# VHH binders against Profilin-1 (pfn-1): the designs that were tried, part 51

Target 1, 132 residues: Profilin-1 (pfn-1), of Caenorhabditis elegans (q9xw16)
Amino acid sequence: MSGWNAYIDTMTAAAPSIKRCAIVGAADGSVWARTEADNVFKASEEELKTFVALFNDVTQVPAKGADIEGVHYVVPRTEESLIFGKKENTGFFAVKTKSAVLIAVYEGPNEVAAQVRKAVESMQTYLNNAGY
Short names: E, the ipSAE of ESMFold2; O, the ipSAE of OpenDDE; V2, 0.75 times the mean of E and O plus 0.25 times the DockQ between their complexes.

## First folded at step 3 (VHH)

Design n96 (framework vhh_3k1k_2)
Fold by OpenDDE, second read of step 4:
Structure n96 (fold): chain B 132 residues (1-132), chain A 124 residues (1-124)
Amino acid sequence: as target 1 above (132 residues)
Amino acid sequence: QVQLVESGGALVQPGGSLRLSCAASGFTFSTYDMRWYRQAPGKEREWVAGISYTGDITSYEDSVKGRFTISRDDARNTVYLQMNSLKPEDTAVYYCAVDYWGSEPLTSGYFEYWGQGTQVTVSS
């Protein structure tokens, strides 16, 4: 198991509502780690390349939405290094570090979103401090 | 406390128009994105439109693009939904919504606030 897989495990442990998640390169969307087995993160390399590019101008993302794993999400909120997507009883948080994008897809009511965000942003802070 | 109050719902014929209003209070309106949702009987609540806090970014559900327009008046703490070319399938309770985040960045809570809704019925 790569070191990046351990970070996946940390996030999913911190937020059980996370169904799938991935750590990808911020520059090209290359997958560094992803959930596998029963909860495979299924976004294609091409899709991820497009997705990470959204962080180049997050202000436009709410108008366009975002696609992950072939699913189109509305984007109710963006911040400089955060994209929040939502679709019915699902959603995602994506956060950007110095060199990576962390994506966590979750299922559940709105109340779980805070926990998912906390998990992803905590990892974001950790990775940033570590130089990633 | 956060409060949203929708109004403007009515019975209209197909092809008709309505303008919904949502009066907001209890938060700094001008710094929040606003959204409209709708829910038809027996169906899931669905996102309809969104507008950025700056007012310069708008987004729409595919089925309402070109017919609905979301706008805001920060001086009145109000968000609007102009609905043109209404169809029977637009019949629903329409809700105004805001996602409120706590002030603590890493530990902040998330809560989506809704109004009581306003009934829109499109029928011949």
Scores: ipSAE 0.018, ipTM 0.389, lowest interface PAE 5.7, mean pLDDT 90
Fold by ESMFold2-Fast, scan of step 3:
Structure n96 (fold): chain B 132 residues (1-132), chain A 124 residues (1-124)
Amino acid sequence: as target 1 above (132 residues)
Amino acid sequence: QVQLVESGGALVQPGGSLRLSCAASGFTFSTYDMRWYRQAPGKEREWVAGISYTGDITSYEDSVKGRFTISRDDARNTVYLQMNSLKPEDTAVYYCAVDYWGSEPLTSGYFEYWGQGTQVTVSS
C-alpha cells in the first residue's frame, strides 16, 4: 500500500537476472515491498528480523553464513553495509540504507553477480539520498 | 574492447512496427544481461527493456509493456527489440547497453557500455 513496489520494479528492471527481491525495514525486518506471484520472495517475518540484525555486527556473518527464504548461504566476506552469499549457482546481495535493507536473490555466474551487485548498490545510493 | 552496434531505426507512422537489433562483440555475450534504453531530445535516458543472460527473464517499462518484446540470439551475439503499435511518444534514439565487470564480481570498478544509438521517429 505504500508505493514501495515501484522501487522493486526499478531494481528488477536494472538487473533482469534478479529472481526475487524485497525492501524491508532495517530496525525490524518488516516488509515494505517484495516481488510477488511467480517471483514471490518467501522469507518469513521471523527470518527477516534475524537477517536485518546481522547488520549490527557484520564481522560475525562469514563464520555462520546467512539464511534467506529457508536457504542457508555461505557468506565469504562482508562490508560495512553489504552482506552477500552464495549457494551453488544461486546468490544474494543485501545492502543496508539509513532505514531499509534491500535483498536481491539471483541465479547465474560471477558476471551476473557483478551486474546484480551494481543494481543493488545503485538503489542503495538512491534511497540514502532520498533519506531512507 | 566491448562494442555494441544498434540498427533498425526508421521513420514510421503511428501504429507501425520496427525491429531494432544490437550486435555485440568483445565480451562473452551469453553470460550477460542486456538492456535497451531510449533518449528523447532534452530528456534523460530512460530504461525500456531488459533480458537475462538465459533469456528466461524479461522486463519492461510500463509505457511499452505489451507493445515491445525483447529477445536475444546468443549464436549471433545479438539482442533485439520488437516494437509494435508505435506512438509519437516512442520517438527517441534507442540505445543498447551492457554492464561489463570482468571476472571479479567483488572488485571495485566496472564499465557500462552503450552503443551509438539508432533513431526511431514516429510521425504522420
Scores: ipSAE 0.181, ipTM 0.598, lowest interface PAE 4.4, mean pLDDT 86

Design n97 (from n96 with V98A Y100S W101F G102Y S103G L106W T107L G109T Y110D F111Y; framework vhh_3k1k_2)
Fold by ESMFold2-Fast, scan of step 3:
Structure n97 (fold): chain B 132 residues (1-132), chain A 124 residues (1-124)
Amino acid sequence: as target 1 above (132 residues)
Amino acid sequence: QVQLVESGGALVQPGGSLRLSCAASGFTFSTYDMRWYRQAPGKEREWVAGISYTGDITSYEDSVKGRFTISRDDARNTVYLQMNSLKPEDTAVYYCAADSFYGEPWLSTDYEYWGQGTQVTVSS
C-alpha cells in the first residue's frame, strides 16, 4: 500500500471541502502522495520545486504571490511555516514540516477556509511528531 | 467591540520569573491565533511569541526561545506568557494581539485595541 496516501485520505476525511491536495518533499518538491483520478492535483514537478523554495524566505512571498496548478494566487501574509493564498472563490493552504510540504486547494467562503486550515495544521503537527 | 487587556507586569530581578495574562473579549477567541509583542524604550514593537488557534503550534523569537512559554485557555478567553530566566534586555511594555488568517483585520496601525500593555522591568 502507498503509506503516504493514507495521510491524504486522513486530511480529506477531516475536511471534505478540500478539492485537491498533495504531500511533497520540502527539499525538492517531489510528490510523495496526492489526490488522484477526478481530484488529481496537477502541479508540475518544476512548479512544485519553485513553490517549496518559497519556504526558504516566506517574507518575500506576499510581494510576489504564489503559483499552484498554473493558477496565480495573491498571498496576503505568511507565517514561519505557513503560506496561504486566495484567488476569487479558490484558495490554498501550504504548511512546511521537517521534511515535507502539505498543500491543500479548496473552493468556498471563509468558513470553508477555516476548516481546511485546521485539517492542514493538524496533519503538520502529526507529521512533525512522527519525525517528518 | 474587540478588547484585549494585558496584566501581570512587575519589577523583577535578573533570573526571576513572571507570568503575563491577556484577557480577550468581543470576538470568538478560539478561532484566532494569539501573539505577544514587546516594545522597549526608543525601539520599535517586536514580536515575541505566537500560539495557533488550535493551541498545538507555538513559535518564539530567538532571544526568548527556551525561556518563555506561550499558552492559552479558551474557556477563559485568555492567553499567557510564562517568562523565566528574565534578563535586563527583556525590559519592555508587553502587548498581546489577535490575528485571523483571513478576513478580519484585528491588528490596527493605530493600536487602539491593544490596550495599555503591561510593563515588565528587569533590574537589580
Scores: ipSAE 0.000, ipTM 0.170, lowest interface PAE 14.0, mean pLDDT 80

Design n98 (from n96, 13 letters changed; framework vhh_3k1k_2)
Fold by ESMFold2-Fast, scan of step 3:
Structure n98 (fold): chain B 132 residues (1-132), chain A 124 residues (1-124)
Amino acid sequence: as target 1 above (132 residues)
Amino acid sequence: QVQLVESGGALVQPGGSLRLSCAASGFTFSTYDMRWYRQAPGKEREWVAGISYTGDITSYEDSVKGRFTISRDDARNTVYLQMNSLKPEDTAVYYCAKEYLSGWDTPISEFDYWGQGTQVTVSS
């Protein structure tokens, strides 16, 4: 993937507790970039298509939860452009921009989650300002 | 007040080694990811290495992979950067940070995210 891998590297550098992450198209869940090798983001194209469609009506998500990499996460609440979930000591933050959805899977307590959320929301702001 | 105090910088020959330390106070060190940055004269500040709060996950800028190792000692509230096979292009002031601060990121507190830095000079 040309160019977008630099943003994956930036997000994982920003919060080293991010285990895996991806940038996908908001319209179709197509993968623009993802972590690979030892940190491979394993979500299928079908799962990602389903996941990005959740942003069409985030109010439905807390009742059903969300699936990422075959793992079902409890989603306690959502905001218009943010879905986050928890499963034991793991979790994710997903944010929508104009054209993309950024997904970061992490491990750790609430203090670590706050750092990861800050990193993905900062990237969301940057990409929106850049026209993505 | 958050305080970060870097130390260990020195003048070394190419191929030499140094270990930098960052002593942290004023926050719950064990719950924060820690990072090292550097800034060479006339260059932008760049990220060098990061370590998760558990110590299990580390990350490095490509030019330092295999040469630098980040580690932490939570009992001493200290993060370390072991630098091996040093090159003249590693010459910079090295900074410790508890949160990632990029050009598009706003720190929670403008007064507590950076230490004073420690100067590393690699010269023959």
Scores: ipSAE 0.000, ipTM 0.262, lowest interface PAE 12.7, mean pLDDT 81

Design n99 (from n96 with D99E Y100S W101G G102Y S103F E104D P105T L106W T107L S108P G109S Y110G; framework vhh_3k1k_2)
Fold by ESMFold2-Fast, scan of step 3:
Structure n99 (fold): chain B 132 residues (1-132), chain A 124 residues (1-124)
Amino acid sequence: as target 1 above (132 residues)
Amino acid sequence: QVQLVESGGALVQPGGSLRLSCAASGFTFSTYDMRWYRQAPGKEREWVAGISYTGDITSYEDSVKGRFTISRDDARNTVYLQMNSLKPEDTAVYYCAVESGYFDTWLPSGFEYWGQGTQVTVSS
């Protein structure tokens, strides 16, 4: 568990467009690491528990959307182990690994979404290969 | 100048295997998600499989999951669809598609570029 903040730092260094992010437990939504201070990820553990349960059936998510940090996002579609959403100029990418869910919130046009998604997916691959 | 060229379509027997290829040119292939779609006679075009631009995330329509595998080779600007355990219901024209723009996650029908298609026929 100790040292999970290093993965947050690695991801945000790779994609500076990430405004806030977290690594949470896939089973319960417990926070393993998150951005802090000026970039604090503000989702409650109750909200995160609800959010990670969405990965039990991602095909249901576009019909109802998803809530992160008290913001309701439109989810236009989902992919295997990936939920992404948008509300106005704000968006997120969330990916599931064996044991974790990575959530990254960004702000800006669609052009920055690819950088954020690349960072999140790269970390997903790394954690899966490490057995997480 | 953007082009997607599919190949590999053939007549195969039920239970057979086939690999489709899609050669891309005219855009920065490595920065785009790639998709395979199919269209059976008299039906709407349906999504089959997708692969993220990193190659790390793949997605499949339920009826092909476990039988089809999507992959990509960025050095060759090519996306592949490996089809195993083929069924008559898989008979269709298969299309390669790329999502328009750099990365357009907000448009449900956001595919701007399509290939010409390659015919796959599964019959006894």
Scores: ipSAE 0.000, ipTM 0.152, lowest interface PAE 15.3, mean pLDDT 81

## First folded at step 5 (VHH)

Design q1 (from c43 with T98S; framework vhh_7pa5_2; at its last look DockQ between E and O 0.82; V2 from the best seeds 0.00; counts 0 for: unsure alone 61.8 < 65, SAP .726 > .668)
Fold by OpenDDE, look of step 5:
Structure q1 (fold): chain B 132 residues (1-132), chain A 125 residues (1-125)
Amino acid sequence: as target 1 above (132 residues)
Amino acid sequence: QVQLVESGGGMVQPGGSLRLSCAASGFTFSSYAMSWVRRAPGKGPEWVSTISGSGGSTSYADSVKGRFTISRDNAKNTLYLQMNSLKPEDTALYYCASGGSLPPPLPGEYWFDPWGQGTQVTVSS
């Protein structure tokens, strides 16, 4: 397929609480890579198109929340290139690079969130430094 | 096993046309964006075009906008690239790949590893 799968593997290995991951186009939400097999990332193209568009104005996202894989998450706060959501013992972190959005869906107590964030932000930094 | 097999390349004169095909297997083709990339001798790889899984969205490098058209047939697991108004600078080995743009290589990896052998396009008078 493509080298993007290696990035999926790297993110999923970085935190055991991460269950599903995806790399999608920042402009159109198209799926570049995703977890497969037992942990298939299931967001539709239409849903992802809507999701990546949230980064155009992150200030309003907390009021609306965000949907991923048919699940609605509360978004406590946002940063310019970071959207994170929570639902019970699950959540997600999404970070935007120059050309992509990295999404990690995790399951666990609130304490695991820091590790998940670190994983996706680390990848974000790597891609940004590479000009992506 | 993931396989990508490019075809349709050849030699054409400037202003000519070619249609490339990429036969994909070993993964859920329609679930992924697909891209064309090319590599000219002595140059680094260049992203050419991307199409979303459904085909509803497309993007192009500035160098090929208006001349190239990316499309796909998900029923046939095939990616296409219609190349019109070809120029000598389009001469390259063309590859298809899943995903968008070009991923940077991770340490110890080569981004060519998942690609097929490519199809040669030569534009010359």
Scores: ipSAE 0.813, ipTM 0.904, lowest interface PAE 0.5, mean pLDDT 93
Fold by ESMFold2, look of step 5:
Structure q1 (fold): chain B 132 residues (1-132), chain A 125 residues (1-125)
Amino acid sequence: as target 1 above (132 residues)
Amino acid sequence: QVQLVESGGGMVQPGGSLRLSCAASGFTFSSYAMSWVRRAPGKGPEWVSTISGSGGSTSYADSVKGRFTISRDNAKNTLYLQMNSLKPEDTALYYCASGGSLPPPLPGEYWFDPWGQGTQVTVSS
């Protein structure tokens, strides 16, 4: 559809445990690209707007957690441009660039979580270096 | 199959107006942000404007703010760009695409064909 779909494919290839992912606008949570079909990323526009706004003050996020696709996650801690959440054997990693937020939802053990984090952070770094 | 078809371009004098259309099919149009991108003669692509899936959020390149208005009709699967106060520097081939902004090429990729055929806008005295 657009060059953003290639970014989705790159992240899912780098971390196969990613079940669903999306690239959304950092200002408004609008969907730029997402996994589709059997693995559709189902977060609503309003949920995504609320979600990306968490990056406006990441220090507040551990107290309230985060919602993605109607699922509430515990957020143990944050970093300036990274929010991650856990619920049982599932979780998410989200990273912010200048223009976008990359969101990956995964299932699996802690070794898998590290792989997912590395995949989204590598793409975050690439986009930041390209001015995004 | 996903299709995006641009139309509404033409030749206009400086200060004139045009309304571009983009007919979309083959995907859930209302779920995606949509963008206009333009390519001026002899230059690379330039992002112009983006609108969210619902239409509730818009953004514009500084060069077109106040002159261009992006909109969408989700019932008709159509994206629009109202272009007012046109200037010679707006002369370009205009494309629509799903998603926001103009993505940089991935490592090892060059000369991506990001969108459709485009529609030509020519602003000349």
Scores: ipSAE 0.518, ipTM 0.782, lowest interface PAE 1.9, mean pLDDT 88
ESMFold2 (binder alone), look of step 5: mean pLDDT 77; pTM 0.782

Design q2 (from c43 with S101P; framework vhh_7pa5_2; at its last look DockQ between E and O 0.83; V2 from the best seeds 0.00; counts 0 for: unsure alone 64.98 < 65, SAP .907 > .668)
Fold by ESMFold2, look of step 5:
Structure q2 (fold): chain B 132 residues (1-132), chain A 125 residues (1-125)
Amino acid sequence: as target 1 above (132 residues)
Amino acid sequence: QVQLVESGGGMVQPGGSLRLSCAASGFTFSSYAMSWVRRAPGKGPEWVSTISGSGGSTSYADSVKGRFTISRDNAKNTLYLQMNSLKPEDTALYYCATGGPLPPPLPGEYWFDPWGQGTQVTVSS
């Protein structure tokens, strides 16, 4: 396996409420690493290509929402390099770096959401500082 | 358990061609992007090329663009690198890896070495 699996492990350890997680290519949504076994991240390559393209204009995303793993999420708002969505007691955070998009899917209350966001954004910052 | 086995290297003269293979097992090959990485003597690893899980998207380092072609056969769990117009600077040990371009190392990553033995490509007169 690639060294991208260490990034998956670091994020899931930092926020245990993350149920599924992936790192994908920013240009094409190709899967570089993901959670496996009992919590397989199961988004198709076609779905991920559509998803990462949302970062081309994040201002259009709240009007239409976002799909991950065949689940439709409401996107309340976005930031230039951050998209997050909610559906009932579940949600996701996704952040974009120069070359990758980091996606974390979680379950739990709003306090959990803040911890998930922090875990994903910490990794985004690490990659940005390294020029990735 | 994940296994990646490279083959197809050898010695060629400048302008020659080689086709590298990478046999994969122990994971769902078609779900992952795959990369070729090379390491010349005395140098660190250099990303060469990446292909998406389906094979529909490819990317190349500038130094090999137009000369190398990455491909995969998901029915055979095999990754390929067709190398044409080889140059002396392509001399290196070539490895395949899961995922995209090499990430920056995290603290403690030293314990897991993703590199196998690779396959040697030598381009000289």
Scores: ipSAE 0.561, ipTM 0.810, lowest interface PAE 1.8, mean pLDDT 88
Fold by OpenDDE, look of step 5:
Structure q2 (fold): chain B 132 residues (1-132), chain A 125 residues (1-125)
Amino acid sequence: as target 1 above (132 residues)
Amino acid sequence: QVQLVESGGGMVQPGGSLRLSCAASGFTFSSYAMSWVRRAPGKGPEWVSTISGSGGSTSYADSVKGRFTISRDNAKNTLYLQMNSLKPEDTALYYCATGGPLPPPLPGEYWFDPWGQGTQVTVSS
């Protein structure tokens, strides 16, 4: 496995509510690393290709939502490099770097969302500073 | 246990060709993008090419575009790199790795820990 697994472990450990994570190519949605074993991230390459393309125009995403792992999420918020999705007591944060998209799927009350966002944005900042 | 075993390297003259192979085991091969990277003596590792899990998309470093072709056989859990029009500057130890381009190192982590032994490619007249 590649060193990208260390990034998965770092994100997963940053918040207990984070259940699954993935790092994928921003250009094609290809999976670089993901959580495995009991919490395997299950999004298909085709689905991820569609997902990463949402960052080409995030302003339209709230109107149509986003799909990850076969689950449809409403999208209450987007920023230039961030997509936030919600479904019942679950949600996801996806952030885009120069070359990658980081995805964290979490489970818990709304109060945990801030910590999850902080975790993925921290990683985003780290990668951006490194030129990735 | 994840294992990556590179092969197919050798010595060739400029303009020659080589085909590298990487035998993968210990993980769901088709679920991950795979990459080739190389390390020349005295230099840091350099990303060479990436192919998506399905093989539907590929990318290349500018230095190898038009000369190298990455491919994979998911039924055989094998990654390939066809190298044509080889140049002396292609001389390096070549590794295969899961994922896209090389990640930056995290504190206490090393890129090379998950890598195999690599296969040596030497281009010389």
Scores: ipSAE 0.888, ipTM 0.934, lowest interface PAE 0.4, mean pLDDT 93
ESMFold2 (binder alone), look of step 5: mean pLDDT 78; pTM 0.787

Design q5 (from c43 with T50Y; framework vhh_7pa5_2; at its last look DockQ between E and O 0.75; V2 from the best seeds 0.00; counts 0 for: unsure alone 62.5 < 65, SAP .83 > .668)
Fold by ESMFold2, look of step 5:
Structure q5 (fold): chain B 132 residues (1-132), chain A 125 residues (1-125)
Amino acid sequence: as target 1 above (132 residues)
Amino acid sequence: QVQLVESGGGMVQPGGSLRLSCAASGFTFSSYAMSWVRRAPGKGPEWVSYISGSGGSTSYADSVKGRFTISRDNAKNTLYLQMNSLKPEDTALYYCATGGSLPPPLPGEYWFDPWGQGTQVTVSS
């Protein structure tokens, strides 16, 4: 196994409200690393390919929402390299790097969302600076 | 536990061919993109090739394009690298790994090597 799994562990440790997460290829949505076992990230290759393509034009995402793990999320907010999705007491943050998309699915009230966003954006910055 | 076991290396003359195999266990192989990475003597790791989980997308380092072909058999949990027209500069220890290109070292790591044992390829006249 590559060292990408340790990045998963770093994000979940930084934001314990993260229940599942993955690092996927930005071009094809193929899984590079994900949470496993009791918290397996269960998204199909087809779903992830569709999901990463949302970053081709994030301005269109709020109108249609986003699907991850067969769950439909309302997307109230996007930025050029960030998509935030929400459903009831759960949500996700996804950020794009040069080569990858980092996805974190969390549970909890609004105040934990900032913690999750910080965790994924910190890793986004680190990977971008390293050429990923 | 997750295991990746490389095989198929050996000594070959320039212009020869080898086929490397990587046997995977302990995880859902078909869900993961895979890469081949190599370490030449005295050098750091160099990414060689990539294949998506389904096998539908591949890419190659410029130094091997047209000579190497990555493939996978998801029913056998096995990754392959067909290496043709081998050159002395292809001499290296070859590893398979999950994911895309090389991950940077984790923040706070002093040194890190996530690789298995590898399989040695030696191209010598």
Scores: ipSAE 0.591, ipTM 0.818, lowest interface PAE 1.6, mean pLDDT 88
Fold by OpenDDE, look of step 5:
Structure q5 (fold): chain B 132 residues (1-132), chain A 125 residues (1-125)
Amino acid sequence: as target 1 above (132 residues)
Amino acid sequence: QVQLVESGGGMVQPGGSLRLSCAASGFTFSSYAMSWVRRAPGKGPEWVSYISGSGGSTSYADSVKGRFTISRDNAKNTLYLQMNSLKPEDTALYYCATGGSLPPPLPGEYWFDPWGQGTQVTVSS
């Protein structure tokens, strides 16, 4: 079946290190889809509203970091449509499409980060090409 | 298991009104943005309206702006669509779905009705 949940499943399945995922509105941070049950993505609407607003000026994000699910991450660097953070053996990748922000939270050593990034960017490209 | 059950459809004359409901279960309703989508015979799905999880933000397609009002009762796990000044062009099967819009199909897939069977709205004189 087509739906935003299918995109969550695709992201989650892309790498074993990916634990939680969310698709949220780029404009207001409202949740469109997320992992549920044992791996529920727990970020609040208020937190996500703040998070998606970071994409308005990504250049300032490394200085202040980013919060997801009540966890503060260090942001080493940013790109125009990409924010990634790190905390110990965890991290996240967030990419922005035309209308959405895709978020993947992962656990593992630094070596797994490349695969996580590839997964979210692949989906970003797909959605952008589809006009989303 | 996510379940969405639409109701409230029917046949009305042009200029009439209907109120659609969507009963949600199987997920934390208040955490999700919701949308109404419709499909007319022989046409692809059309996004109609969006409301954020808290209800603080709403959006409408240009074709329904000023006539339709989306709302939600998170305590009742219910989404609503008040449709006023209905036109024949509004005739369609109406679905509720999570998210701000209906996503494109994944590679190798085609669009399905998201969860429920929808509710039929027919506007005819």
Scores: ipSAE 0.668, ipTM 0.845, lowest interface PAE 0.6, mean pLDDT 92
ESMFold2 (binder alone), look of step 5: mean pLDDT 78; pTM 0.783

Design q7 (from c43 with T98V; framework vhh_7pa5_2; at its last look DockQ between E and O 0.63; V2 from the best seeds 0.00; counts 0 for: SAP .776 > .668)
Fold by OpenDDE, look of step 5:
Structure q7 (fold): chain B 132 residues (1-132), chain A 125 residues (1-125)
Amino acid sequence: as target 1 above (132 residues)
Amino acid sequence: QVQLVESGGGMVQPGGSLRLSCAASGFTFSSYAMSWVRRAPGKGPEWVSTISGSGGSTSYADSVKGRFTISRDNAKNTLYLQMNSLKPEDTALYYCAVGGSLPPPLPGEYWFDPWGQGTQVTVSS
């Protein structure tokens, strides 16, 4: 099954702590693919539009945080194409490619964050190398 | 199971118009962006247009801007592509796809799975 769903499955399988994932358009936040069934990614289109716009100026994001799925996360720091947030024992990693934003929401102790980051960055690298 | 069925293609002269439809089933249609892509003989697939789940945002390839209009009816689970001012270079098999742009194939996969059979558009004098 070729399609964006295959990328969701790949990311979800890469780290057990990942609970929900989404691939959205970098320009408009439109949902291209998401986890479904018991782990539905629930961010609204409006929320995602606001979220992807954060990548226009990531330097300001730590000051105001980020909202995903109606949850407000503290953003300790950012990189040019990376935004990550934390809330208690949950968090997210979001990476930007040429045309998309990959989002992984995870649950677990801080130790699992490294594996989640690796998963999304690996996918980012793959897509970038493919020109997407 | 995701199913996409394209229709509305045909043969038209340059400057003519066609309206494509895509009937979608097997997923929550309104929750996802949808796209049109096309493949001309001997060429790779080309992204044509994308519309957000709500229909609030649209995007187009430069080659079709001003001529093509993407729309959707979420109540009918149907995606549309109004094509005006058609050109010979628009000749292609047209597919609808879930999501935006064109996902590159993962190892072991090919481009048009799970795309439908497509609908042929031929622009010729």
Scores: ipSAE 0.787, ipTM 0.895, lowest interface PAE 0.6, mean pLDDT 93
Fold by ESMFold2, look of step 5:
Structure q7 (fold): chain B 132 residues (1-132), chain A 125 residues (1-125)
Amino acid sequence: as target 1 above (132 residues)
Amino acid sequence: QVQLVESGGGMVQPGGSLRLSCAASGFTFSSYAMSWVRRAPGKGPEWVSTISGSGGSTSYADSVKGRFTISRDNAKNTLYLQMNSLKPEDTALYYCAVGGSLPPPLPGEYWFDPWGQGTQVTVSS
């Protein structure tokens, strides 16, 4: 039997530019798994509850931006189950599944961003197909 | 090292009650959602219930909703499951786990076992 930590490890291995990562409950932002040790994902439960609620109406997010770990990101656009943000040479990708939201925070140029997006969307697809 | 130790199981007649405990150590308990999972003889694991890190949000499998109550005491790093109106179908080895829900299987290498030793619940006359 494997825990949600294996999902964190799979995403960070697929996209090494991911610096911090978490899997949280889609309904309440509760932390199911996150990067730990030197790369602790530090968002509070209160912040994560606010963050996952953005998926209730993604069309309003570009006007507001998004906050993760106390950092404010510009959100250029959204898709039905995807929110991504940029700040300087850092960014995040967040995807929603039926039960969870996967969040990856990365550093690097545009080439790196595509790799991060692919890593989280691949896992999103796997979880959706498994009913999560 | 994450450590989870379940206790409180036993034999009880149908309609009875039991309270399970899960002692947690080796991680910041209050930061993580926690779940109960059970494994009936000859069957795979079944998710039972999840509680958020703060304790403010709970969820239950349909088969136990209204009969079981998940709770936690973050000062004591302990997770609980109050089981009322027990049925023979509840007979299983009960485990606690870090995180919400029951993750689907992935291939790969693992550093830690998220499962504890479990505690047996047997419901029979």
Scores: ipSAE 0.617, ipTM 0.832, lowest interface PAE 1.5, mean pLDDT 88
ESMFold2 (binder alone), look of step 5: mean pLDDT 78; pTM 0.785

